# VH-VL binders against q6zmt9r679to764: the designs that were tried, part 21

Target 1, 86 residues: q6zmt9r679to764
Amino acid sequence: DNLLHWLAEELSEENAESLSSTLPLRRSTIQLIKLKNPDDLTEQIHEFLCFWKKSLPTFTDKLRLLARHLRKIGRSDLAEELKFKW
Below, E stands for the ipSAE of ESMFold2; O stands for the ipSAE of OpenDDE; V2 stands for 0.75 times the mean of E and O plus 0.25 times the DockQ between their complexes.

## First folded at step 15 (VH-VL; framework fv_vulinacimab)

Design b5 (at its last look DockQ between E and O 0.80; V2 from the best seeds 0.00; counts 0 for: pae E 6.7 > 2)
Fold by ESMFold2, look of step 15:
Structure b5 (fold): chain C 86 residues (1-86), chain A 118 residues (1-118), chain B 112 residues (1-112)
Amino acid sequence: as target 1 above (86 residues)
Amino acid sequence: QVQLVQSGGGLVQPGGSLRLSCAASGFTFDDYAMSWVRQAPGKGLEWVSGISGSGDETYYADSVKGRFTISRDNSKNTVNLQMNSLRAEDTAVYYCAKDDYYYYFDYWGQGTLVTVSS
Amino acid sequence: DVVMTQSPLSLPVTLGQPASISCRSSQSLLHSYGYNYLDWYVQKPGQSPQLLIYLGSNRASGVPDRISGSGSGTDFTLRISRVEAEDVGVYYCMQALQTPYTFGQGTKLEIK
């Protein structure tokens, strides 16, 4: 959770929109999170990441998958920092 | 373009060993989990083993647990299956498969036949 | 282990007609946030398996619109709206909710 909040603070609004389009989250879930936290971008992003993490089977290598998503949106710098913070 | 090229099959006596290899190209190998899936002659598909991108986590079907070892060498872009104490029921075509994020196998190798008999 | 049961196991069809394959799991594949961890594969004659449908209903790249997946929880269906000659093969469902991953028995689709 603390790692996902750090990541939420490091992502721009453009990063968040790109990331939300590459995460296999249902659009209705993404919309609900935005409506729940309309004025708090960091909390929106944190909620996206938490929902995504919870949507995966428990044995999935979730941090490695997140790093892959970050590389896909052009944030390889953050993907590397995730590996360091593991 | 993603490519998975397999090697290492053949004939072996019961109780023997074989090592299967799968060479990957066209993607960032260590970012993806890999699995082995087998198909006995004339039968359906059976998942055998899986390994995380880093290699830190490995998983096995009960039928092979303790006898097979999955491993990967991320410097060579290979995933391997060491098969020990082989039995007649291990006779199958073995496929390696790439995971695309959520444990569905978007790319498969060409298959390698393993025959365990007399 | 999650048991996957397909029906029918043999499916002769007439070209241009629809085909449906059922897959049932021994426990729900629906995860807490609305995803079904159920995939469909086809193995065409002489080929390796290839992905058709992932997470219950999402078409893999290059899969035509006439092939679709539906269902939730324990009951899933693969549908081909108009069977073509290239659709001949054996179709498998697979659950990816927990290890060991498990496949259905396969459904052999043939042209009558």
Scores: ipSAE 0.048, ipTM 0.745, lowest interface PAE 6.7, mean pLDDT 87
Fold by OpenDDE, look of step 15:
Structure b5 (fold): chain C 86 residues (1-86), chain A 118 residues (1-118), chain B 112 residues (1-112)
Amino acid sequence: as target 1 above (86 residues)
Amino acid sequence: QVQLVQSGGGLVQPGGSLRLSCAASGFTFDDYAMSWVRQAPGKGLEWVSGISGSGDETYYADSVKGRFTISRDNSKNTVNLQMNSLRAEDTAVYYCAKDDYYYYFDYWGQGTLVTVSS
Amino acid sequence: DVVMTQSPLSLPVTLGQPASISCRSSQSLLHSYGYNYLDWYVQKPGQSPQLLIYLGSNRASGVPDRISGSGSGTDFTLRISRVEAEDVGVYYCMQALQTPYTFGQGTKLEIK
């Protein structure tokens, strides 16, 4: 997912931690992602976002939901850019 | 605080039309899907229709497809349900509900009675 | 459509005693990544429905600890550890896996 990869590049480690706390993924899954990509934060975040996206029910407005979470963690700038790129 | 205030409804003859409206406040409206759920007198709950935050996607129960139209105006924080070709079995209290896309309704309107009778 | 079946439909309970409501779905509500898309609502007399539990086991804001949801796949349970007078109402389960969203028949909880 190119868009999610872009977003992953724009998120800081702090943002990623905050985001992971707001998105409903198991901590074990997050730890597994980190273990697979120990030295690549961008790829960790990207895989995390992809996993999250796949975990959502059918017909979910994924863009609006993700934008909401971005705003919640203080990244309104990315939320707006995401909507533009989507 | 989240508020959902409904308007519209009333008595109508079979084949008639009504428009329900729900005004939302207290949250970022376009971040959330909205749904309508109805309850016939003395009966259980029935999901009727849903609309995505952007308004680009709409969903309907088979019982209302082709007759009901859900829409929203994000500039006014409103969701509407246009009900055409109304039938007796459409008689119910209709609720608007906030849906955050995990498909649970954490806030509900006060309900609007729609009565279809000759 | 996914059919939701609740039992019992009528639940008389003595104050202070526990209550349990079962909800079964005609197909699994378990997503491949482990989420159960099952909600519980209560409609108290003269009021709009309100959310109790979402995604199988998560309590909504303001819901007391004595109310809990459990289960996975096709079998779910809502439990009230100690029934209080304010718990009177009709309880509904709802599947949120796919549209159309479908509710159980409802369970009417009353005080004996």
Scores: ipSAE 0.135, ipTM 0.823, lowest interface PAE 3.4, mean pLDDT 91
ESMFold2 (binder alone), look of step 15: mean pLDDT 93; pTM 0.955

Design b6 (at its last look DockQ between E and O 0.58; V2 from the best seeds 0.00; counts 0 for: pae E 4.5 > 2)
Fold by OpenDDE, look of step 15:
Structure b6 (fold): chain C 86 residues (1-86), chain A 118 residues (1-118), chain B 112 residues (1-112)
Amino acid sequence: as target 1 above (86 residues)
Amino acid sequence: QVQLVQSGGGLVQPGGSLRLSCAASGFTFDDYAMSWVRQAPGKGLEWVSGISGSGDETHYADSVKGRFTISRDNSKNTVNLQMNSLRAEDTAVYYCAKDDYYYYFDYWGQGTLVTVSS
Amino acid sequence: DVVMTQSPLSLPVTLGQPASISCRSSQSLLHSYGYNYLDWYVQKPGQSPQLLIYLGSNRASGVPDRISGSGSGTDFTLRISRVEAEDVGVYYCMQALQTPFTFGQGTKLEIK
């Protein structure tokens, strides 16, 4: 997912931690992602976002939900850019 | 505080049309999907239709496909249900509901009675 | 469509006693990531429905801890540890795994 990869590149480690606490994904999954990519934060975030996206109910407005979470963690700038790129 | 205020509805003959409206406030409207759920007199709940936050995706129960149209105006914080070719079995109280993640309705409107009768 | 079946349909309960409502789905509501897309709602007399439990076991805001949801896959239960007068109403389970979203028949809780 190129868009989610872009977003992953724009998120700081702090943002990633905040985001992981708000998105409904098992902690065990998050730990597994980190273990697979111990030295690549961007790839960790990218894989995390991909898993999250796949975990959502069918027909969920994924863009709007992700934008909401981005605003919640203080990244309104990315939320707006995401909507533009989507 | 979240508020959903409904309007429209009333009495109509079979084959007629009605438009329901739901005005939302107290939350970022376009971040959330909205749904309509109805309840026939003395009966249970039935999901009717849903629309994504952007309005790009719509979903309908088979019982209303081709007859009902859900829409939203994010500039006015409103969701609407256009009901055409109404049937007696469409008689019900209709509720608009705030749909979070498309897996729960955490806020509901006050309901609007729609009566289809000759 | 996913068929939701509740039991019992009528539930007379003595004040202060526990109550339990069962909900069964025709297919598993368990997502591969471990979430159950099952909600519980209550419609009290003369009111709009209101959310009680979402995703199987999460209490909605304002819902007292004497109300709980449990279960996974196809079998779910709503429990009220100590029934109060304010609990009178019709309870519905709803699956949100796929459209169309479908409700159970409803369970009417009354005080004996």
Scores: ipSAE 0.167, ipTM 0.829, lowest interface PAE 3.2, mean pLDDT 91
Fold by ESMFold2, look of step 15:
Structure b6 (fold): chain C 86 residues (1-86), chain A 118 residues (1-118), chain B 112 residues (1-112)
Amino acid sequence: as target 1 above (86 residues)
Amino acid sequence: QVQLVQSGGGLVQPGGSLRLSCAASGFTFDDYAMSWVRQAPGKGLEWVSGISGSGDETHYADSVKGRFTISRDNSKNTVNLQMNSLRAEDTAVYYCAKDDYYYYFDYWGQGTLVTVSS
Amino acid sequence: DVVMTQSPLSLPVTLGQPASISCRSSQSLLHSYGYNYLDWYVQKPGQSPQLLIYLGSNRASGVPDRISGSGSGTDFTLRISRVEAEDVGVYYCMQALQTPFTFGQGTKLEIK
């Protein structure tokens, strides 16, 4: 969970938009997160990542999956740092 | 392009063993889980087993637990199914399938027939 | 195990007409915070299964928009707005919330 907040601090708005388009999340869910924290981009991203993590079955390899998504959006640097921090 | 090419299979006596293999290409193999799904003659689909990208997590249908072992070799881009103590009811076409961790199978192998008969 | 019940099991249709297939699960497939872990596949004659719909309603790559999935929780529907000859095959729903993953019995779609 501390790692998801670190990641939220490291992502730009463009990174977060690209990442959200890669993840299968409903637009209505993304809208609700923005309404809860309208002027806090880092908290919006953090809540988005927490929502995504909690929406996966417990047996999913979430670290490997998140790193794959980060590589897909061009942030392989964050994907590698994520593995190092865990 | 993604390809899953299967090998193994054939005719085996009850109580015998077979090993099925599935060779993957066209994607980063260890980023994805893999599954085996079977189809008995004239019947529907049955999920048999799954393995995580690292190989550390494996899961099995109750009908095959203790008899079948799924494994993968990420250096060779292969997933394997070792089938022991085979029974007549294991007769089926076996498919390997690619899983992106959201647990839908977007690519399937061509299928391999296993026949267990005296 | 989650039991998947599919209806009808046999579905003769006239070309150009709509078709619907129902799939019901013994427990909700809606996981926390909004995913339905329900997929649809078709197995055309002599072929391996092919993914049509994932996570309840998302179309797989190459699937035409006349094929759609809907529903949530325990009740799901696959719809084909206009049946074409190439739609012949056996359609399966699958739950992917819990291992063992389980399929419905299949619905054989045929042209009358």
Scores: ipSAE 0.219, ipTM 0.802, lowest interface PAE 4.5, mean pLDDT 88
ESMFold2 (binder alone), look of step 15: mean pLDDT 93; pTM 0.957

## First folded at step 16 (VH-VL; framework fv_vulinacimab)

Design c1 (at its last look DockQ between E and O 0.63; V2 from the best seeds 0.00; counts 0 for: pae E 6.3 > 2)
Fold by OpenDDE, look of step 16:
Structure c1 (fold): chain C 86 residues (1-86), chain A 118 residues (1-118), chain B 112 residues (1-112)
Amino acid sequence: as target 1 above (86 residues)
Amino acid sequence: QVQLVQSGGGLVQPGGSLRLSCAASGFTFDDYAMHWVRQAPGKGLEWVSGISGSGDETHYADSVKGRFTISRDNSKNTVNLQMNSLRAEDTAVYYCAKDDYYYYFDYWGQGTLVTVSS
Amino acid sequence: DVVMTQSPLSLPVTLGQPASISCRSSQSLLHSYGYNYLDWYVQKPGQSPQLLIYLGSNRASGVPDRISGSGSGTDFTLRISRVEAEDVGVYYCMQALQTPFTFGQGTKLEIK
């Protein structure tokens, strides 16, 4: 997912931690992702976002949900950019 | 602070119609799906209908299909339930409920009593 | 439709004691990527229902940590470690995997 990869590149480690706390993913899943990519934060975040996206119901507005979470963690800038890129 | 304030309802004869309304505030209304859940007197909860944030997708319980219509006006932050051909078994307290993308209802209205009786 | 079955339907509990409610679904509520689309609600006397647990094990805002949800697939449990007077009410599980969303029968928690 190129769009989520872009987003992953734009998120700081702090943002990633904040985002992971707001999204309903298992901590074990997050830990597994980190273990798979111990030295690549971007890939950690990318895989995290991809997993999250795939875990959502098909009828969920994923863009709006993601944008909401981005705003919640103080990255309204990315939320707006995401809407343009989606 | 999220608020859901319901209006409408009341007493109606079988075959009659009622319209329920739920006014929402405290959140970006069109981002969230809205639902109606009802509870017959002394009974449990029953999901009735749901509508997507944009309003382009609607869902109904079989018990109300063809009789009830859920709609929303995002310019007014309202969700409505038009109930036609009402039956005695439709008697219940009706709640509007806010979705949170994962289809759990994190906020509920105060409820509106609908009584269908001859 | 997915059938939700709760047990027990009546749950008298002594204050300070733990309580446990079971919820079973007629089909798995586990998404392929790990979410369980099972929520718990409580309706306290004279009030609207309120969310307790979402997606199987996540506490809603304001819900005390003495209340927890667990389980996966078809078997789920709501636990209250120490029952308080404010816990009196009817508890419902609900599946949100597919429409129509369906509730369990409800479990009435009362103080002995």
Scores: ipSAE 0.247, ipTM 0.839, lowest interface PAE 2.2, mean pLDDT 92
Fold by ESMFold2, look of step 16:
Structure c1 (fold): chain C 86 residues (1-86), chain A 118 residues (1-118), chain B 112 residues (1-112)
Amino acid sequence: as target 1 above (86 residues)
Amino acid sequence: QVQLVQSGGGLVQPGGSLRLSCAASGFTFDDYAMHWVRQAPGKGLEWVSGISGSGDETHYADSVKGRFTISRDNSKNTVNLQMNSLRAEDTAVYYCAKDDYYYYFDYWGQGTLVTVSS
Amino acid sequence: DVVMTQSPLSLPVTLGQPASISCRSSQSLLHSYGYNYLDWYVQKPGQSPQLLIYLGSNRASGVPDRISGSGSGTDFTLRISRVEAEDVGVYYCMQALQTPFTFGQGTKLEIK
């Protein structure tokens, strides 16, 4: 949770839009998160990440998978910082 | 381009051992879990084993647990299956497969035949 | 282990006609966060398996839109709206919710 909140603080609005398009989350889930926190981008991103993490099966290297998504949206700097935290 | 190139199959006697290899290219290998899936002649698909990208987690089908060992070398981009105490029912084409951590196998190797008989 | 049951096991189809394959699991594949951990694969003659549908209903890259997946929980369907010669092969569903991952028995689709 602390790691996902740190990440949520580091992502821009453009990063969040790119990330939401690459995460396999239902559109209705994304819309609900935005409605609950309409002006709090950090909390929107944090909830996206938490929901995504909870949706994964037990056999998953969640941090490495997150790093892949970060590289895909152009934030390799954050992907590298995740390596120091995993 | 993603490629999975397999090697190491062949004919072996019951009780023997064999090691299968799968060489990966075209993607960041240690980001992805790798799996082995087998298909006995004329039969359907059976998942055999999986290993996480880091190598920290391994899982096995009950039919091979204790006899087969999955491993990976992320410096060489290879995943391996060490098969010990082989039985006739292990005869199959063995495929390596890459997953996207959502447990769908988006790329498969060409298959390697393992035959266990006298 | 989660048991996957496909029907039919043999599916002869006339070119241009629709086809449906059923897959039933012994327990729900719907994760509490909205994903169905069910995939569909086809193995064409002489080839390795290839992914068609993931997470219940998502088409893999390069899969034509005449092939679709539907269903939720324990009951899933693969549909081909208009069968073409390239669709010949054996179709497998697989549950990916928990290890050991398990496949259905396969459905052999043939042109009659």
Scores: ipSAE 0.038, ipTM 0.741, lowest interface PAE 6.3, mean pLDDT 87
ESMFold2 (binder alone), look of step 16: mean pLDDT 94; pTM 0.960

Design c2 (at its last look DockQ between E and O 0.77; V2 from the best seeds 0.00; counts 0 for: pae E 7.2 > 2)
Fold by OpenDDE, look of step 16:
Structure c2 (fold): chain C 86 residues (1-86), chain A 118 residues (1-118), chain B 112 residues (1-112)
Amino acid sequence: as target 1 above (86 residues)
Amino acid sequence: QVQLVQSGGGLVQPGGSLRLSCAASGFTFDDYAMSWVRQAPGKGLEWVSGISGSGDETHYADSVKGRFTISRDNSKNTVNLQMNSLRAEDTAVYYCAKDDYYYAFDYWGQGTLVTVSS
Amino acid sequence: DVVMTQSPLSLPVTLGQPASISCRSSQSLLHSYGYNYLDWYVQKPGQSPQLLIYLGSNRASGVPDRISGSGSGTDFTLRISRVEAEDVGVYYCMQALQTPFTFGQGTKLEIK
């Protein structure tokens, strides 16, 4: 997912931690993602976002939901850019 | 605080039409899907229709497909349900509901009674 | 469509005693990534429904600790550890995995 990869590149480690607390992905999954890419934060975040996206119910506006989460963690700038790029 | 205030509804004859409206406040409206759920007198809950935050995606229960149309105006923070070709079995209290995607309905309107009777 | 089946449909309970409601889905509500898309709602007399539990076990805002949800896959349970007068109402489970969203028949909780 190129769009999610872009987003991953734009998120700081702090943002990633905040985001992981708002998105209901299993902690075990997050740990596995980190283990897979211990020195690559971008890939960790990318994998995390991909898993999250795939975990969502059928009736979900994924873009708007993600944008909401980005705003919640203080990255309204990315939320707007995401909508533009989507 | 989140508020969902409904309007519309009433008594109509079979084959008639009604339009329900739900005005939302207290949250970023276009970030959330909205749904309509109904409850026939003395019966349980039945999901009727849903619309994504952007309005690009709509869903309907089989019981109302082709007859009901859900829409939203994000500039006015409203979601609407146009009900055509109404039947007696459509008689119910209709609720608008806010969807947080992880759970379908975290806030509900006060309900609007729709009575279809000859 | 996913069929939701609740039991019992009527639940008379003595104040202070625990209550348990079962909900079964015709197909698994467990997503491959571990989420159970199962909600619990309560409709108290003369009121609109309100969310109690989402994603199987998460309490909605304002829901007391007395109320809990558990289960996974196709079998779910709502528990009230100590029933209070304010708990009177009809409880519904709902699958939120796919449209059409479908509710259980409802369980009417009453005080004996």
Scores: ipSAE 0.028, ipTM 0.769, lowest interface PAE 4.9, mean pLDDT 90
Fold by ESMFold2, look of step 16:
Structure c2 (fold): chain C 86 residues (1-86), chain A 118 residues (1-118), chain B 112 residues (1-112)
Amino acid sequence: as target 1 above (86 residues)
Amino acid sequence: QVQLVQSGGGLVQPGGSLRLSCAASGFTFDDYAMSWVRQAPGKGLEWVSGISGSGDETHYADSVKGRFTISRDNSKNTVNLQMNSLRAEDTAVYYCAKDDYYYAFDYWGQGTLVTVSS
Amino acid sequence: DVVMTQSPLSLPVTLGQPASISCRSSQSLLHSYGYNYLDWYVQKPGQSPQLLIYLGSNRASGVPDRISGSGSGTDFTLRISRVEAEDVGVYYCMQALQTPFTFGQGTKLEIK
């Protein structure tokens, strides 16, 4: 949870848009999050990450998968830092 | 360019052992869970075992618990299935499969036949 | 364990005609956050299985638009809008919600 909030603070608006298009979040879920937190980009991103985490089967390597998404959007620096924090 | 190349099959007697291996290339191996899925002759698919990317978490079908052990070596990009106490009903083609991050098996090995017969 | 039941088990079709395969699970595959953890695979003659659909309705890379997945909860359908010769094979649904992951019995699609 604290890890996902840290990540939400480190992502730019462009990073967040790229990341949201990579994550398997339904469009309706994404729009609801934006409506609930219209002026708080960090909280929007944090909510996206929390919904994504909860949407995955228990067996899934969630942090490794998140690191893969971060590398795909060009934030390998955050992917590596994520490993140091978990 | 994902490739999964399998080895280690063969004919064994009931009660015997085999070790199956699956060598992976074309992706960041430790980012992905791996599974073994088998198919008895003329039958459907049965998931056998899975292992998380780190190797910290393993799961087994009830039919193989206590007899089969899944493992991985992330330095060699291999996943293995140690099969002990083999029975005739374990006769099957065994596939290794790469999980996509939503637990969909997006790439499969070529299959390895294991025959357990007297 | 979650039991997956496919219907029909044998599906002869005429080239160019539609085909549908039903898959029913013994419990809901709809995760509380709106995802259905159901995959579809095809095993073509002499080949390893191949992913067609994941999360109930998402097409895997390289899968043509004429193949689609639908449904939610316990009832899912794979549709092929116009069957081509390359579609021959055995189709499996699989639940990916919880281990042990479980497949349906398979549906053999053949050209009549």
Scores: ipSAE 0.030, ipTM 0.735, lowest interface PAE 7.2, mean pLDDT 86
ESMFold2 (binder alone), look of step 16: mean pLDDT 93; pTM 0.958

Design c3 (at its last look DockQ between E and O 0.62; V2 from the best seeds 0.00; counts 0 for: pae E 3.4 > 2)
Fold by OpenDDE, look of step 16:
Structure c3 (fold): chain C 86 residues (1-86), chain A 118 residues (1-118), chain B 112 residues (1-112)
Amino acid sequence: as target 1 above (86 residues)
Amino acid sequence: QVQLVQSGGGLVQPGGSLRLSCAASGFTFDDYAMSWVRQAPGKGLEWVSGISGSGDETHYADSVKGRFTISRDNSKNTVNLQMNSLRAEDTAVYYCAKDDYYYYFDYWGQGTLVTVSS
Amino acid sequence: DVVMTQSPLSLPVTLGQPASISCRSSQSLLHSYGYNYLDWYVQKPGQSPQLLIYWGSNRASGVPDRISGSGSGTDFTLRISRVEAEDVGVYYCMQALQTPFTFGQGTKLEIK
């Protein structure tokens, strides 16, 4: 997912932690992702976002939900860019 | 503060048409899916239709497919329900509802009565 | 369609006593990532429905902690630890796993 990969590159570690607290993923999944990519934050975030996306029902507007969460963590800039790229 | 204010509805004969509208405020409208839920007199709740934030996806209960059309205007923060070929069994109070996450409805409109009767 | 079945349909309760409502789904509402797409709503007399519990066990904003949701898969329970007069109304469970979203029949909670 190129769009999610772009987003992953733009998020800080702090943002990622904040985002993980708002998105509904198991802590165990998050820990597993970190273990698999211990030295690559971008890949951690990318995989995290990909898993999150897969966890959502088909009828959900996934990218707009993501934008909402980005605003919630103080990254309105990315939220707007995300919508633009949509 | 989130507000959902409904308009439209009323009395119509079988086979007639009505348009319901729901004006939203207090949140980023296009980030949220919207739904219509109805309640026949003295009965329970029935989901009628839903629309994604972008409007690209719409869903309908079988009971209204082909007759009802849900739409939204994100520039006006409104969601609408066009009801055609109305039947007596469509008589109900109709509520617009805001999604928060995974289609749980955290805010509801005040409801609009639709009466289909000859 | 997913069929939601509530019990009981009528629930007379003495003030201060606990209340429990059961909701069963015809198929599992548990997502692979561990979240149940089950909500609880209450419609108080003369009012619009309002959200009580989402994702099976999460209280909506403003919902007192005496109200709780539990369960997973196909069996869910709404509990009110100490019923108050303001709790009178009809309670509905709803699955949001798939469209069409479907509600239980409703449980009418009344004070004895």
Scores: ipSAE 0.129, ipTM 0.818, lowest interface PAE 3.4, mean pLDDT 91
Fold by ESMFold2, look of step 16:
Structure c3 (fold): chain C 86 residues (1-86), chain A 118 residues (1-118), chain B 112 residues (1-112)
Amino acid sequence: as target 1 above (86 residues)
Amino acid sequence: QVQLVQSGGGLVQPGGSLRLSCAASGFTFDDYAMSWVRQAPGKGLEWVSGISGSGDETHYADSVKGRFTISRDNSKNTVNLQMNSLRAEDTAVYYCAKDDYYYYFDYWGQGTLVTVSS
Amino acid sequence: DVVMTQSPLSLPVTLGQPASISCRSSQSLLHSYGYNYLDWYVQKPGQSPQLLIYWGSNRASGVPDRISGSGSGTDFTLRISRVEAEDVGVYYCMQALQTPFTFGQGTKLEIK
């Protein structure tokens, strides 16, 4: 959770929009998160990352999967840093 | 353009061994898990084994556990299935499949026939 | 292991008519936060399987909207609203909630 909050602090609004479009999250879930924290971008990002993580089976390699999504949106720098914090 | 090209297979006697290979192209191979799925003649599909992108985690169906070994070489973009102590019931077409960690198989190889008969 | 049961196993259909295939699991496939770990595949004659539907109802890329998936928990349905000649093949459901992943027996769709 602390790792996902760090990541949420490092992502721009443009990064967050790109990331939310590549993650398999329901649009209604994203809308609810935005409504709960309308002026707090970091908390919005943190919440949808937490929801995404909890939606996956425990045997999923979530670190590798998240790094893949970060590379896809152009944040390979964050994908590499993720290893040091996991 | 994602491609999975399989090789290996053939006729083998019970108790024998065989190695299947699947060569991947058109995607970042080590970002994805890979699976093997088999289909006995005239029968349905059976998942056999899976391997994580790094190769550190493997899973097997009970019917093959201890006899089959899945492995990958990320420098060559290949996933392999070593099949030992083969039995007649292992006779099948074997498919490799790309697993995106969201656990649906969006791309499949062409299939390789393995026949175990005395 | 989660047992997947399909019905019917043989499905002759007239061109242009609808078709439905049922898939039932021995355990709920509904994961926390509302995801159903159920996929549908078709294997056309002489070909490898192809993904049609993932997570119960999401259409894979290139799959026409006349093919749809529905259901939740233990009961799932694949529907083809208007069968065309290209739909001939064997349809499989698969659960992906836990390993070993398991398939239904298959439903052979054929034109009568």
Scores: ipSAE 0.321, ipTM 0.822, lowest interface PAE 3.4, mean pLDDT 89
ESMFold2 (binder alone), look of step 16: mean pLDDT 93; pTM 0.955

